# VHH binders against q9p4d8, part 18

Target 1, 280 residues: q9p4d8
Amino acid sequence: MDFMKPETVLDLGNIRDALVRMEDTIIFNFIERSQFYASPSVYKVNQFPIPNFDGSFLDWLLSQHERIHSQVRRYDAPDEVPFFPNVLEKTFLPKINYPSVLASYADEINVNKEILKIYTSEIVPGIAAGSGEQEDNLGSCAMADIECLQSLSRRIHFGRFVAEAKFISEGDKIVDLIKKRDVEGIEALITNAEVEKRILDRLLEKGRAYGTDPTLKFTQHIQSKVKPEVIVKIYKDFVIPLTKKVEVDYLLRRLEDEEDDDATQKSGGYVDRFLSSGLY
Key: E = the ipSAE of ESMFold2; O = the ipSAE of OpenDDE; V2 = 0.75 times the mean of E and O plus 0.25 times the DockQ between their complexes.

## First folded at step 5 (VHH; framework vhh_7z1x_3)

Design g2 (at its last look DockQ between E and O 0.06; V2 from the best seeds 0.00; counts 0 for: pae E 22.5 > 2, placed apart)
Fold by OpenDDE, look of step 5:
Structure g2 (fold): chain B 280 residues (1-280), chain A 122 residues (1-122)
Amino acid sequence: as target 1 above (280 residues)
Amino acid sequence: QVQLVETGGGLVQPGGSLRLSCTASGFTFSDYYMNWVRQAPGKGLEWLSGISSSGSTISYADSVKGRFTISRDNAKNTLYLQMNSLQPDDTAVYFCARVEYSSGWYEGMDVWGQGTQVTVSS
């Protein structure tokens, strides 16, 4: 998707293509992560003596990644949402002025905390090579985790774009639901059981196809393959619901911008708004 | 029965114009994003244009931008594609397609018409 072309960002064909690509990325990342044991120590707070840091090894590594990535404009992109917004720094690169497509508060919609929790407690146990610790691969494990987390975050938060497109398309019906703060009504409007089934079936097929690819041997160690059924379960139980949450949260606030005639205040990227607010 | 039917195709000279129509039946047309797609001989499917349910959001592929115009009449359950400045490379079967939405996903184009042939030749 080209975010410099605002007229194409909310096109459903383009959105679909983006979502399909994200599915592939997520599945690939799960397979990569499946090479390593669950390694609970990576997720335990203060398990290692990390200088000037209070948290888990994963928290530290992820936050350091985001710190670096922020300086190269990663989070200026409309579809990127950080796990640790407090560590973001100014970029030394020229600013990219993305046109505003989403509502002014879009950067405030952030479910990464929930994603992280679910990932460590539910997803990792489902996709890991085995239970227990793997001391020699802690770094590799955490790196694979970061890839999984970032891809999941991007996919789930892409619901903002979907929600915006839906808002534009539905008109008065969705406006009425929003005015009434009818969460159930909104959720019902954005849900089709048949479509969800098709999504899950496609994921199952992709999981099967990718699991048979001999080229997916990324490490010298015997790799455990992620079961296609586990991928489907993860989407059904976590990815789809969290995406719905993002959509609902976004839509519930959508009329805030309609009341404020000043469309001109929509600042570009998350980082710019965050840094300008002086909140770090 | 859910159905889309394309009409308006034909033979035109280079530089000519055509207007395609797509009529929907069996579903609430006004609730759906609609798209035009084409397939040229020996080539894959190419997305051309999309329009939101209300018509407020429109997008075009670079290949047709400035020449093609998508519109819709929800009262008539009809999607339109005005094609101007047609070129031989525009020769293809043109399809209208419905996009299904659910749970934060657009599942793509789930309902297609039979297509209408457009031939641009001198």
Scores: ipSAE 0.091, ipTM 0.502, lowest interface PAE 2.1, mean pLDDT 87
Fold by ESMFold2, look of step 5:
Structure g2 (fold): chain B 280 residues (1-280), chain A 122 residues (1-122)
Amino acid sequence: as target 1 above (280 residues)
Amino acid sequence: QVQLVETGGGLVQPGGSLRLSCTASGFTFSDYYMNWVRQAPGKGLEWLSGISSSGSTISYADSVKGRFTISRDNAKNTLYLQMNSLQPDDTAVYFCARVEYSSGWYEGMDVWGQGTQVTVSS
């Protein structure tokens, strides 16, 4: 997948392959985080007297991480979505002019607040080594949290690319549902129980392999304390539903970007026009 | 043992046609987006065309649109480039390339063939 080449981004096969690779990153990050205790002080609002800041230690650290990374163009990339958009700063580097792949409102489709809430309240307790505190590892713990949050955010917000590709492929059916404001109909149209089962089955296999195979390069140096069933539960209960929410929210507004002509109701027509533009 | 092998290059007169083939082995060809790229003597790489894993999404560079046609046969693990109305400035080594499925903030082609020479001259 190359974000400088829109046609590679909107192919559902390429999107699926990217999502499969992101699973490995998420599993790695969960395993790394599982080496720390739950450490609830990391997530408590105003637990530490951070100057000029109101929030948790994680909130502060993540916001600073994002501020610095914005200066090197991280959040110019179409697949990067910030948790703290207000802290982003101008880059020192030459701007990359990514072709427009997503609808104009794509930056407004951002569920990172919900991801952060679910991560701290549900995911951390499920993967942590234990329920206590590790006072001497608060910084390292929060850094592992940042990796988890950013990989979850990228995976979930990739739903915007899935939604755009589905809109182009299924246009007539989706257009009718959008006009009717049929949220549940859109959700039903984008849901494929067989695909969801394949995702969960693959996660179970990966979790078993990573947790029991000492020859896997990345597991040789870390404790495999995360049960595969926990990874599957996190995807089933949170990652998949949030991805669908991103897809639905994106699709409900998709006609805002459309020209008022019949060409946008035909599958494939918009893709050809959209992809032929190349650069902005 | 991932491999791409191009064939079908050669010498052709201006206005002529050639059909390039790229045979894939060592990986599941039907899972991958594929590109054609060329390199003229003394110049950098020029992307020409791309085709999705199913063949449903196709794109062309402006320089070849209307003259070149990309296609694939997933049953034969083969990518094709039909080149019509060839001109001397189409002279180049032509490569097929597999698109890498990773973060999109780099070019994303990870496997290349050895290339096949196309020479357009009278």
Scores: ipSAE 0.000, ipTM 0.096, lowest interface PAE 22.5, mean pLDDT 80
ESMFold2 (binder alone), look of step 5: mean pLDDT 89; pTM 0.898

## First folded at step 7 (VHH)

Design k1 (framework vhh_7z1x_3; at its last look DockQ between E and O 0.02; V2 from the best seeds 0.00; counts 0 for: pae E 16.1 > 2, grease 24.5 > 24.2, placed apart)
Fold by ESMFold2, look of step 7:
Order: sequence, then structure tokens, then C-alpha cells
Structure k1 (fold): chain B 280 residues (1-280), chain A 121 residues (1-121)
Amino acid sequence: as target 1 above (280 residues)
Amino acid sequence: QVQLVETGGGLVQPGGSLRLSCTASGFTFSDYYMNWVRQAPGKGLEWLSRISSSGSTISYADSVKGRFTISRDNAKNTLYLQMNSLQPDDTAVYFCARVEYSSGWYEFDYWGQGTQVTVSS
């Protein structure tokens, strides 16, 4: 997917490929994190005497990681959403002018606070090697956490691109639901239980195969300590529902970017040109 | 039991016309945007056109704009593609398709069996 080429962003094949790659990245990151104990000291507020900082070790490390990466334009990309927007700094590199393919408010759709809470309270205990501490591995553990959090954030907030494509394709019905502020109606319209089952079935098969399948390169060299059913549970209970929340929150505001009663007409033309290219 | 069935393909001379039909069953046709897609020999899929559920909003790929016209009859659960000024590079299998959206997934979820269109002298 090339965010400088709008025709590649909403191409159906590229969207599907991106979601599948994000899935694989999340599985790999969970396997990497599973090499460490739960290590609750990483997440305990003020466990360590960090100068000029009030928070957990993970909070500090992630915020510094984001501060540095913002300076090299990471959070200028449309698919990157920060956990700590207040620490971002100006880039010293030439600015990239990304074409706008999402609604003007897209960067306000941010559920990273919820992701961080769920990650530390639910995901870490479910994938960790054990419940204790590894004081000699605090940095490595927290860096694995950062990779997990960033891949989860990217996958969940990709719901904004999916929601835009759905708006274009189902505009007549979804415009009415938006005007009525019918959250349950929007959620029902974007939900397909058979598709969700196929996602979960694929995750289960990947988890079962990853130690023996030559095409799962990352699993051949890493001894997995996470059960496939745990990966499926995390998706079912957290990733899918949070992605739907992102889609609903995005759609509820979508008419803010429209100029007339026929809200779907202007967005539809843009997406249809991307489908005609089919080259990325 | 979603089913889409394309008909109306055949052989035409360059500059000729064909009208394709797609009959839908197993879902509420009037609730969905519908699409035409084609696959030329040895090529990937190419999206051609989309029509809104009511028929009020229509979009075309640049390659067919001005030559192809999409329409629908919701009372007959039928999607149409009028193809004019056909050229040899329009030779392909033509499919009608429905789009689905769900958490983490965006794809044409149901396709017809396709109908062959061949443009040659």
C-alpha cells in the first residue's frame, strides 16, 4: 500500500493484503512477547525513579520511542496513530504531503488509551511465559510490548480506511443511520458474523501451523509459548470489537465532510477511480 | 444461499454492443451497491462500475466511461451492463459482484459465475 498513491489505499486487494499482513505481524509480536514473564513491575506507576516523569516504565519507554520516531516523520503517515500525542515533536526531515483519503477528523479517532489498558490487563497475562518478574530483561520485555501495542494500534485504526470504503459502497442506508445517530444500526450494518468467523478460523489455523509451516518464516526460528486459542480469544474479545468501535466513531462524523444532501456521491467517485487502477 | 448469475455474453465485432444481465437471489438485492468486474485472459481482475442500492449514484472506471452504462431493476433483482463501442481489449469474463464490510475485512463477498465477452473480427 502506498499512501502517496490514493488509488492503492482503497484498492480492495491492497486492503485485504494489508489486513492479513497486520494479522501476521501481531502473531509474531505476541510470540516474541511470550518469551518473557508477565513482569508486572513494567506496568506499575512509579515503580522506578524515572527523572521528570510520572508513570510506568512502559509509559516512559513508549513515549520516548514515539517522541524520537515523530522526528523522522513516523506519525505523518495516515496509518500511524500515537499513544502519546502530546510528546510528538517536529520532524527535521523534508515534509511529506500525503493525499487525503480519509475524512478530515480521522486523526481524532484514537482508541489507544483503551488498547493500552486492555493490553496490560488482559493480553500480557494471556501470552506471557509465566506470572513472575525478570529484572534482568525489563528493557527487552518493554520493547516487545511496544511492538505489540503498535501493531495492535495499526490494525485496529485501519478500521478508518475500511469505514470510508463502506461509506462509499453503502452510502444511501448509512447516511440515514448517521443522521438518526443510530449507533446500533451502524454497528449492525458493518457486522458480518460469517466474515468474523473466517477471521477467527484463519487465526486458529495459523497458530496451529506456525511451528511446522515453511511459509511462516517467523515461527520457524522462535519457540512459541502462546496457544493458538489465546490469539483467537484476543481477536474476538478485543481486536474485532475495538475495530468496530473505530468504524462506528468514524462513520458517525462522516457527514461533517459533505457539502449537500447526496453525501455518498463525492466520496464514491474517488474510490471508484482507485478500483479502476488495480495496479498496487 | 446468495446467488448471482450473469447472462448476455457472446461474440461481437469491434464497435459492437452487448447487454449483460445479472440476476440476484438469496439476499435483499435493493439493500446493496452492486458492481461489474472483468478478467481478461492472462490478466488480473479489473473493476468497471458500481451502482448504489437505489440506482441514484453511479461510478465508472476510466477505461469504460462513456462506453458502458450500469443500471438496475430492483423489482426484478437484476443488474445490467450496457456495453457500447466494444474493442478487442474488452474481451474478458464479466462478473457481477457484491461488497461486504466487517471488522478487519473488505472484499467483494459474492460473485457470479461470469459470462464471456469476445470482441473480434
Scores: ipSAE 0.000, ipTM 0.200, lowest interface PAE 16.1, mean pLDDT 81
Fold by OpenDDE, look of step 7:
Structure k1 (fold): chain B 280 residues (1-280), chain A 121 residues (1-121)
Amino acid sequence: as target 1 above (280 residues)
Amino acid sequence: QVQLVETGGGLVQPGGSLRLSCTASGFTFSDYYMNWVRQAPGKGLEWLSRISSSGSTISYADSVKGRFTISRDNAKNTLYLQMNSLQPDDTAVYFCARVEYSSGWYEFDYWGQGTQVTVSS
């Protein structure tokens, strides 16, 4: 997706394609993570004496990554949401002026805390090579975790784009629900059971296919690959629901910008009426 | 302080009807989803029904669908449950519960003291 072309960003077909590509990334990252044990010590607060830091080893490493990434404009991109927004630094690179596609508050929609919690408590146990500690691979484990977390975050927060596209396409129906603050109504409106089924079926197939060719970055021990069923479960139980939550949170505030625009010029609503049935 | 007070429970014969009320105070009632739940003797908590802030979206458990009706009056800060065709299996303590929505998650954060409903011949 090219964020410099605003007319393409809210295209539902393009959004779908982006989400499908993100599936591949997530699956590969899970497979990479599966090379290592669960390593609970990586997630325990103050388990290691990290200088001037209060938190887990993962928290520290992830925050350091985000600090570096911010300086190279990673979080200037509309589709990137940091776990540790307080550690971000200014870039020394020329500023990229992305056209505004999302609502003004889009950067405030952040469910990374929930993602991190679910990842460490539910996802890691499902994809790890085994239970327990592996002291010689703590760094590698945490690095793999970061890749997983960042890919999950991107996928889930992409719901903002989906929400914006749906807002434009649904018109008065969704506006009415928003005015009433009918969260369940909104969720029902944005839910497509057929699309969700297709996503899960596709993931099962991909999981089966990718589990056979381990071009693993960290080839130390022949360990078990991630079960395709586990990948499906993770999407069903966490990724899809969290994405919906992002969409709902985004939509509930969407009329805030409209109230302000009645005072300023109607920025040309990219009416990409893409009626295509496949929102995911 | 958030407070929920259930009323309207009592003894009824099988096939009878009751109307429960829940009065809310200490918060903006119209901003929250509300629920009815019950607990029978020796059993766990059972969810019965949910209503959105505006009342536009309603859900029921299969066990009470077609017999129970949830409603609300936001001007009166009151939640209602009309119970028809009551059966002995409906005997329980009934609670109203508020739902807090945060970051896409739902949880019951406040409960009333409950009201006893007994269905017996």
Scores: ipSAE 0.006, ipTM 0.240, lowest interface PAE 11.4, mean pLDDT 86
ESMFold2 (binder alone), look of step 7: mean pLDDT 84; pTM 0.844

Design k2 (framework vhh_7z1x_3; at its last look DockQ between E and O 0.01; V2 from the best seeds 0.00; counts 0 for: pae E 15.0 > 2, grease 26.2 > 24.2, placed apart)
Fold by OpenDDE, look of step 7:
Structure k2 (fold): chain B 280 residues (1-280), chain A 121 residues (1-121)
Amino acid sequence: as target 1 above (280 residues)
Amino acid sequence: QVQLVETGGGLVQPGGSLRLSCTASGFTFSDYYMNWVRQAPGKGLEWLSGISSSGSYTSYADSVKGRFTISRDNAKNTLYLQMNSLQPDDTAVYFCARVEYSSGWYEFDYWGQGTQVTVSS
């Protein structure tokens, strides 16, 4: 997706394609992570004597990654949301002026805390090679975790784009729901059971296909493969629901920008009603 | 106040079975990863099994794999451990332990009083 072309960003077809590509990345990252044991020590607060840091090894490493990535403009991109926004630094690279596609508050929509919690409590147990510790692979384990987390974060927060596209396409129907703050109504409107089924079926197929890929980043130990059914379950139970949460949270606030614009420009973003319904 | 109460321990013959229960109160049980651990006389704590908040994922130590089964009923705020094919070396005090998550990291923060399991002929 090219964020310098705003007319393409909210295209539902393009959004779908992006989401499909993200599936591949997520599955691959899960497979990479599956090489390592659950490694509870990586997630335990102050398990290691990390200088000037209070937290887990994972939190430290992830925060350091985000610090570096921020300096190369990663988080200037509209589709990237950091886990540790407080550690971000200014870039020394020339500024990229992305057109505003999302609402003004889009950067405030952040469910990374929930993602991180679910990842460590639910996802890692499902995809790890086994229970227990691997002292010689703590670094590799954490690195794999970071890849998983970042890919999940991107996928889930992409719901903002979906939500914006839906807002534009649905018009008065969604506006009425938002005015009433009807969360259930909004969720129902953004839910397509057929699309969700297709996503899950596709994931199952991909999981079966990718599970046999020998091109793993880490080859030091007996490699475990992630069960395709586990991938499907993770998406069903966590990825899709969290994405919906992002969408709902985004939509509930969407009229804030319109109220501000009505003071200046009544003619706002309802124009492109013709976006195709294929979100996933 | 967070409270965990283990029950179901007792004396059993080798090859026998027991079912342990842990009742949780003072917190939202369904939001937490739960574990069983044990401590045998003169030995340190041994992790046995864990279960995710929803119950979707379970894990076991090699020492109990195939013999023990962890489960939970979130509606009843209860954690279970079904123990089959018990052996004398399974004799220990068994504890349920909660994992607290904060900003993506976790620790074992609460334990019960434990329940005694004795396997003897």
Scores: ipSAE 0.000, ipTM 0.259, lowest interface PAE 12.1, mean pLDDT 86
Fold by ESMFold2, look of step 7:
Structure k2 (fold): chain B 280 residues (1-280), chain A 121 residues (1-121)
Amino acid sequence: as target 1 above (280 residues)
Amino acid sequence: QVQLVETGGGLVQPGGSLRLSCTASGFTFSDYYMNWVRQAPGKGLEWLSGISSSGSYTSYADSVKGRFTISRDNAKNTLYLQMNSLQPDDTAVYFCARVEYSSGWYEFDYWGQGTQVTVSS
C-alpha cells in the first residue's frame, strides 16, 4: 500500500493484505514477549528514579521511542498513532505531504490509553512466561512491550481506514444512521458474528501453524510460550471490540467533513470522487 | 442458504465483448458490497472490481480499468460485469463474490461455481 496514492489505501485487496500482515506481526510480537515474566515493576508508576519524568518505566521508554521516531517522520504517516502525542518533535527529514485519505478528525480517534491499560492488565498476564520478576531483563522486556503496543495500536486504529472504505461503499445507509445518532445501528451494520468467528478460527489455525511448522522461522522456545487459544481470546475480548469502537467513533463524525447532503449521499468526499473519476 | 450463480461466459475472439451476470438468492442482495474475481489457468485468484450496495461507488483493478464495467440491478438481485476489448490474457474462470464486513475486516464469504471466459485468436 502507498499512502501517497489514496486509491491503493482504500483498495479492498490492499486492506486485506495489510490486516493479514498486522496479524502476523502481532503474533510474532506476542511470542517475543512471552519469553519474559510478567515483571509488574515495568508498569509501576515511579518504580525507578527516572529524571524529569513521572510514570512507569514502560511509559518513559515508549515516550522516548516515540520522540525519536517522530524525528524520522514515523507519526507523519497516516497509519501511525502515538501513545504520547505531546512528546513528538520536528522531523530531521524533508516533510512528506500525504494526500488526505481519512476524515480531518482522524487523529482525534485515538484509543491508545485504553490499549495501554488493557495491555498491561490483561494481555501481559495472558502471554507472559510466569508471574514473577526478571530484574536482569527489564529493558529487553519493555522493548518487547513496545513492539506489542505499537503493532496493536496500528491494527486497531486501522479500523479508521476500514470505516472510510465502508462509508464509501455503503454510505447511504450509514448516513441515515449518523443523522439519527444511532450508535447501536452503526455497531450492528459493522458487526457479523459469523465473520468474526472465521477471523478467530484463522488466528487459531495460524497460531497452531507457527507452533508446528517444520520450517520454523523463529526459535522453538518462543513458540512453546503462547497458546493459540490465548491469541484468539485476546482478539475476541480486546482487539475486535476496540476496533469496533474506533470504527463507530470514526463513522459518527464522518458527516463533519461533508459540505452538503448530496456529497455524502454519493458516498462522497475526496476519496470517492478521486477513485470514481478513474484516476490511477 | 446463500446462492450465487454466474452466467454469460463463453468463447470470444480478441477485441470482443461479453457481459457476465450473477444472480443472487438467499440473502438481502441490496445490503451487500459485491465483487468480481477471476482465476486464470495455473494462477491464483485476482480481484477485478467491486460495487457498493446501492451501486453508487465502483472500484477496479488496474488490469481491467477502462475495459470492464461493474453494475447491479437490486430489483433483480443481479450483478453484472461488462467486459470489452477482451484479450487472450483475460481467459479465466470468473466468480461473483459477496463481501461480509465485521470488526475492521472484509472477507469473501460466498461465491459461485464460476463461468468460463475464453479469448482465443
Scores: ipSAE 0.000, ipTM 0.271, lowest interface PAE 15.0, mean pLDDT 81
ESMFold2 (binder alone), look of step 7: mean pLDDT 85; pTM 0.849

Design k3 (framework vhh_8ghr_2; at its last look DockQ between E and O 0.02; V2 from the best seeds 0.00; counts 0 for: pae O 15.6 > 2, placed apart)
Fold by OpenDDE, look of step 7:
Structure k3 (fold): chain B 280 residues (1-280), chain A 122 residues (1-122)
Amino acid sequence: as target 1 above (280 residues)
Amino acid sequence: EVQLVESGGGLVQPGGSLRLSCAASGFTFSDYSYIGWVRRAPGKGEELVARISSSGGSTSYADSVKGRFTISADISKNTAYLQMNSLRVEDTAVYYCARVEYSSGWYEFDYWGQGTLVTVSS
């Protein structure tokens, strides 16, 4: 997706393609993470004496990564959402002026805390090579976790683009729901059971196909494969619901900008109505 | 103050149904990993019957109740439910609601309600 071309960003086909690519990334990252034990110590608060830091080893390492990434303009990209926004630093690179395609408050939509919680409590136990500690690979484990978390975050927060596209395509129906603050109605409107089933079926197939890749980046020990069914379950139970949450949260606030824009004709991007059912 | 209050227990005949409720106060379900139902039968110890994730998406059941019991939660109301169908005499127990958090490689029940008695008898 080219964020410098605002007319293409809200194209439902492009959004779908992006989501499909993100599936591959997530699956590969899960496979990489599956090489390591659950390693609870990585997630335990203050388990290690980290200087000037209060939190888990994962929290620290992730925050350091985001600090570095911010300096190279990662979070200037519209589709990136940090876990630790307070540690971000200014970039020394030339500024990229992305056109605004999302609502003004889009950066405030952040469910990373929930993602992190679910990842450590539910996802890791499902994909890890085994229970317990692997003391020699704590760093590698955490690095793999970061890749998983960042890819999940991107996928889930991409719901903002989906929401914006749907807002443009649905018109008065969604506006009425928003005005009524009908969360259930909004959720129903954005949910397509058939599309969700297709996503899950595709994930199952991908999981089966990718689980046999011998070329893992962090190959130090006996390689554990992630069960395709576990991947499907993770999407069904967490990724899809959290994405919906992002969409709903985004949509509930969407009229805030219109109240301001009744003064400025912001021409909403072209949304192909025919592809609305295939976003997932 | 943290509170978990169970309700809905009682006497029922074999094959009957009950619905238990757990109202939580003093904390939010979403701050924890899971909400679960644990039962204690006389002389049999404690058994995790069912759990639901704080997101409401993932559920797990003991083999002993699988297909008969359904756990659900209304996150907005901070309330969990256990629908018990096709009850058996062996389901007789005090049922407790508990919050669950992942810690140090295992799930820990860190807070329990007072429990509600379920008696299945002819």
Scores: ipSAE 0.000, ipTM 0.197, lowest interface PAE 15.6, mean pLDDT 87
Fold by ESMFold2, look of step 7:
Structure k3 (fold): chain B 280 residues (1-280), chain A 122 residues (1-122)
Amino acid sequence: as target 1 above (280 residues)
Amino acid sequence: EVQLVESGGGLVQPGGSLRLSCAASGFTFSDYSYIGWVRRAPGKGEELVARISSSGGSTSYADSVKGRFTISADISKNTAYLQMNSLRVEDTAVYYCARVEYSSGWYEFDYWGQGTLVTVSS
């Protein structure tokens, strides 16, 4: 998928391939995080004397990473969504003009607050090696947290691309549901239980393969501390529902752009034809 | 039902002191929640003057009040206090107590009191 080429971004096969690859990234990030204890001090507000900052060590570290990453254009990419939009800074690098593929309000569809809360309260306890602290590993633990959070954020917010592709393919049905403000109807339309089952089955298979198959290239070099069933539960209980929330929130507003686009095309095209023909 | 009730406002001469109270109900103070004092002067916007963790361990102050105002909390009473010393005419404002949720690196004010008027004049 090439964000400079809009036709590749809304291709359903490319979207599926991206989502499958993001699974691998999330699983590897969970394995990396599972090497550490839960380390609640990382998430406790003002546990450490961070100058000019009210928040957790993780919040501070992630916000600093995002500030630096923004300076090298990371958040100019359409598939990157910041946890801390207010810390972003102007880049030193030449601007990239990405084609507009998503609706104009796409940047406002942001569930990173929910992701971070669920991550610290539900996901970390489920994947950590144990319940205590490892004082000498706080920085490494938080860096692993950042990778987990960023991969979860990218996967979940990729629901915006999924929603746009579904709007194009099923627009008439979705338009009626949006006009009725039928959230449950939209959620039902975008839900495919067989696809969700395939996702969960594939996650279970991938999780098992990491730790048990001697024919895999990396099994002798990688030790998984997280049970595959935990990964499946995290996807079922959090990743899939939050992705649906992103899709629904995106679709509920989609007619804001469609009405403007329709009006603009109709008005501009009609006037141009009249003026060109000399009918005035 | 979450509720915040301010008290302690009134008239005071320049150089005087007042102590504001904010009694909270409907939630228990925690390490992840803050209580803040926000003031709104006539014709001016909102200023967060002080905040404290609901557990009482962490405080922060606006530059305009540092050294003069002190925020504190009594967790057993679910109550926060703002001690205002060396008051100036410019401190005249309606003072609101607000719950600040620090969630995932975001500060959100989700519950507000009714406000208590502090007037500093001769």
Scores: ipSAE 0.000, ipTM 0.253, lowest interface PAE 13.7, mean pLDDT 80
ESMFold2 (binder alone), look of step 7: mean pLDDT 78; pTM 0.791

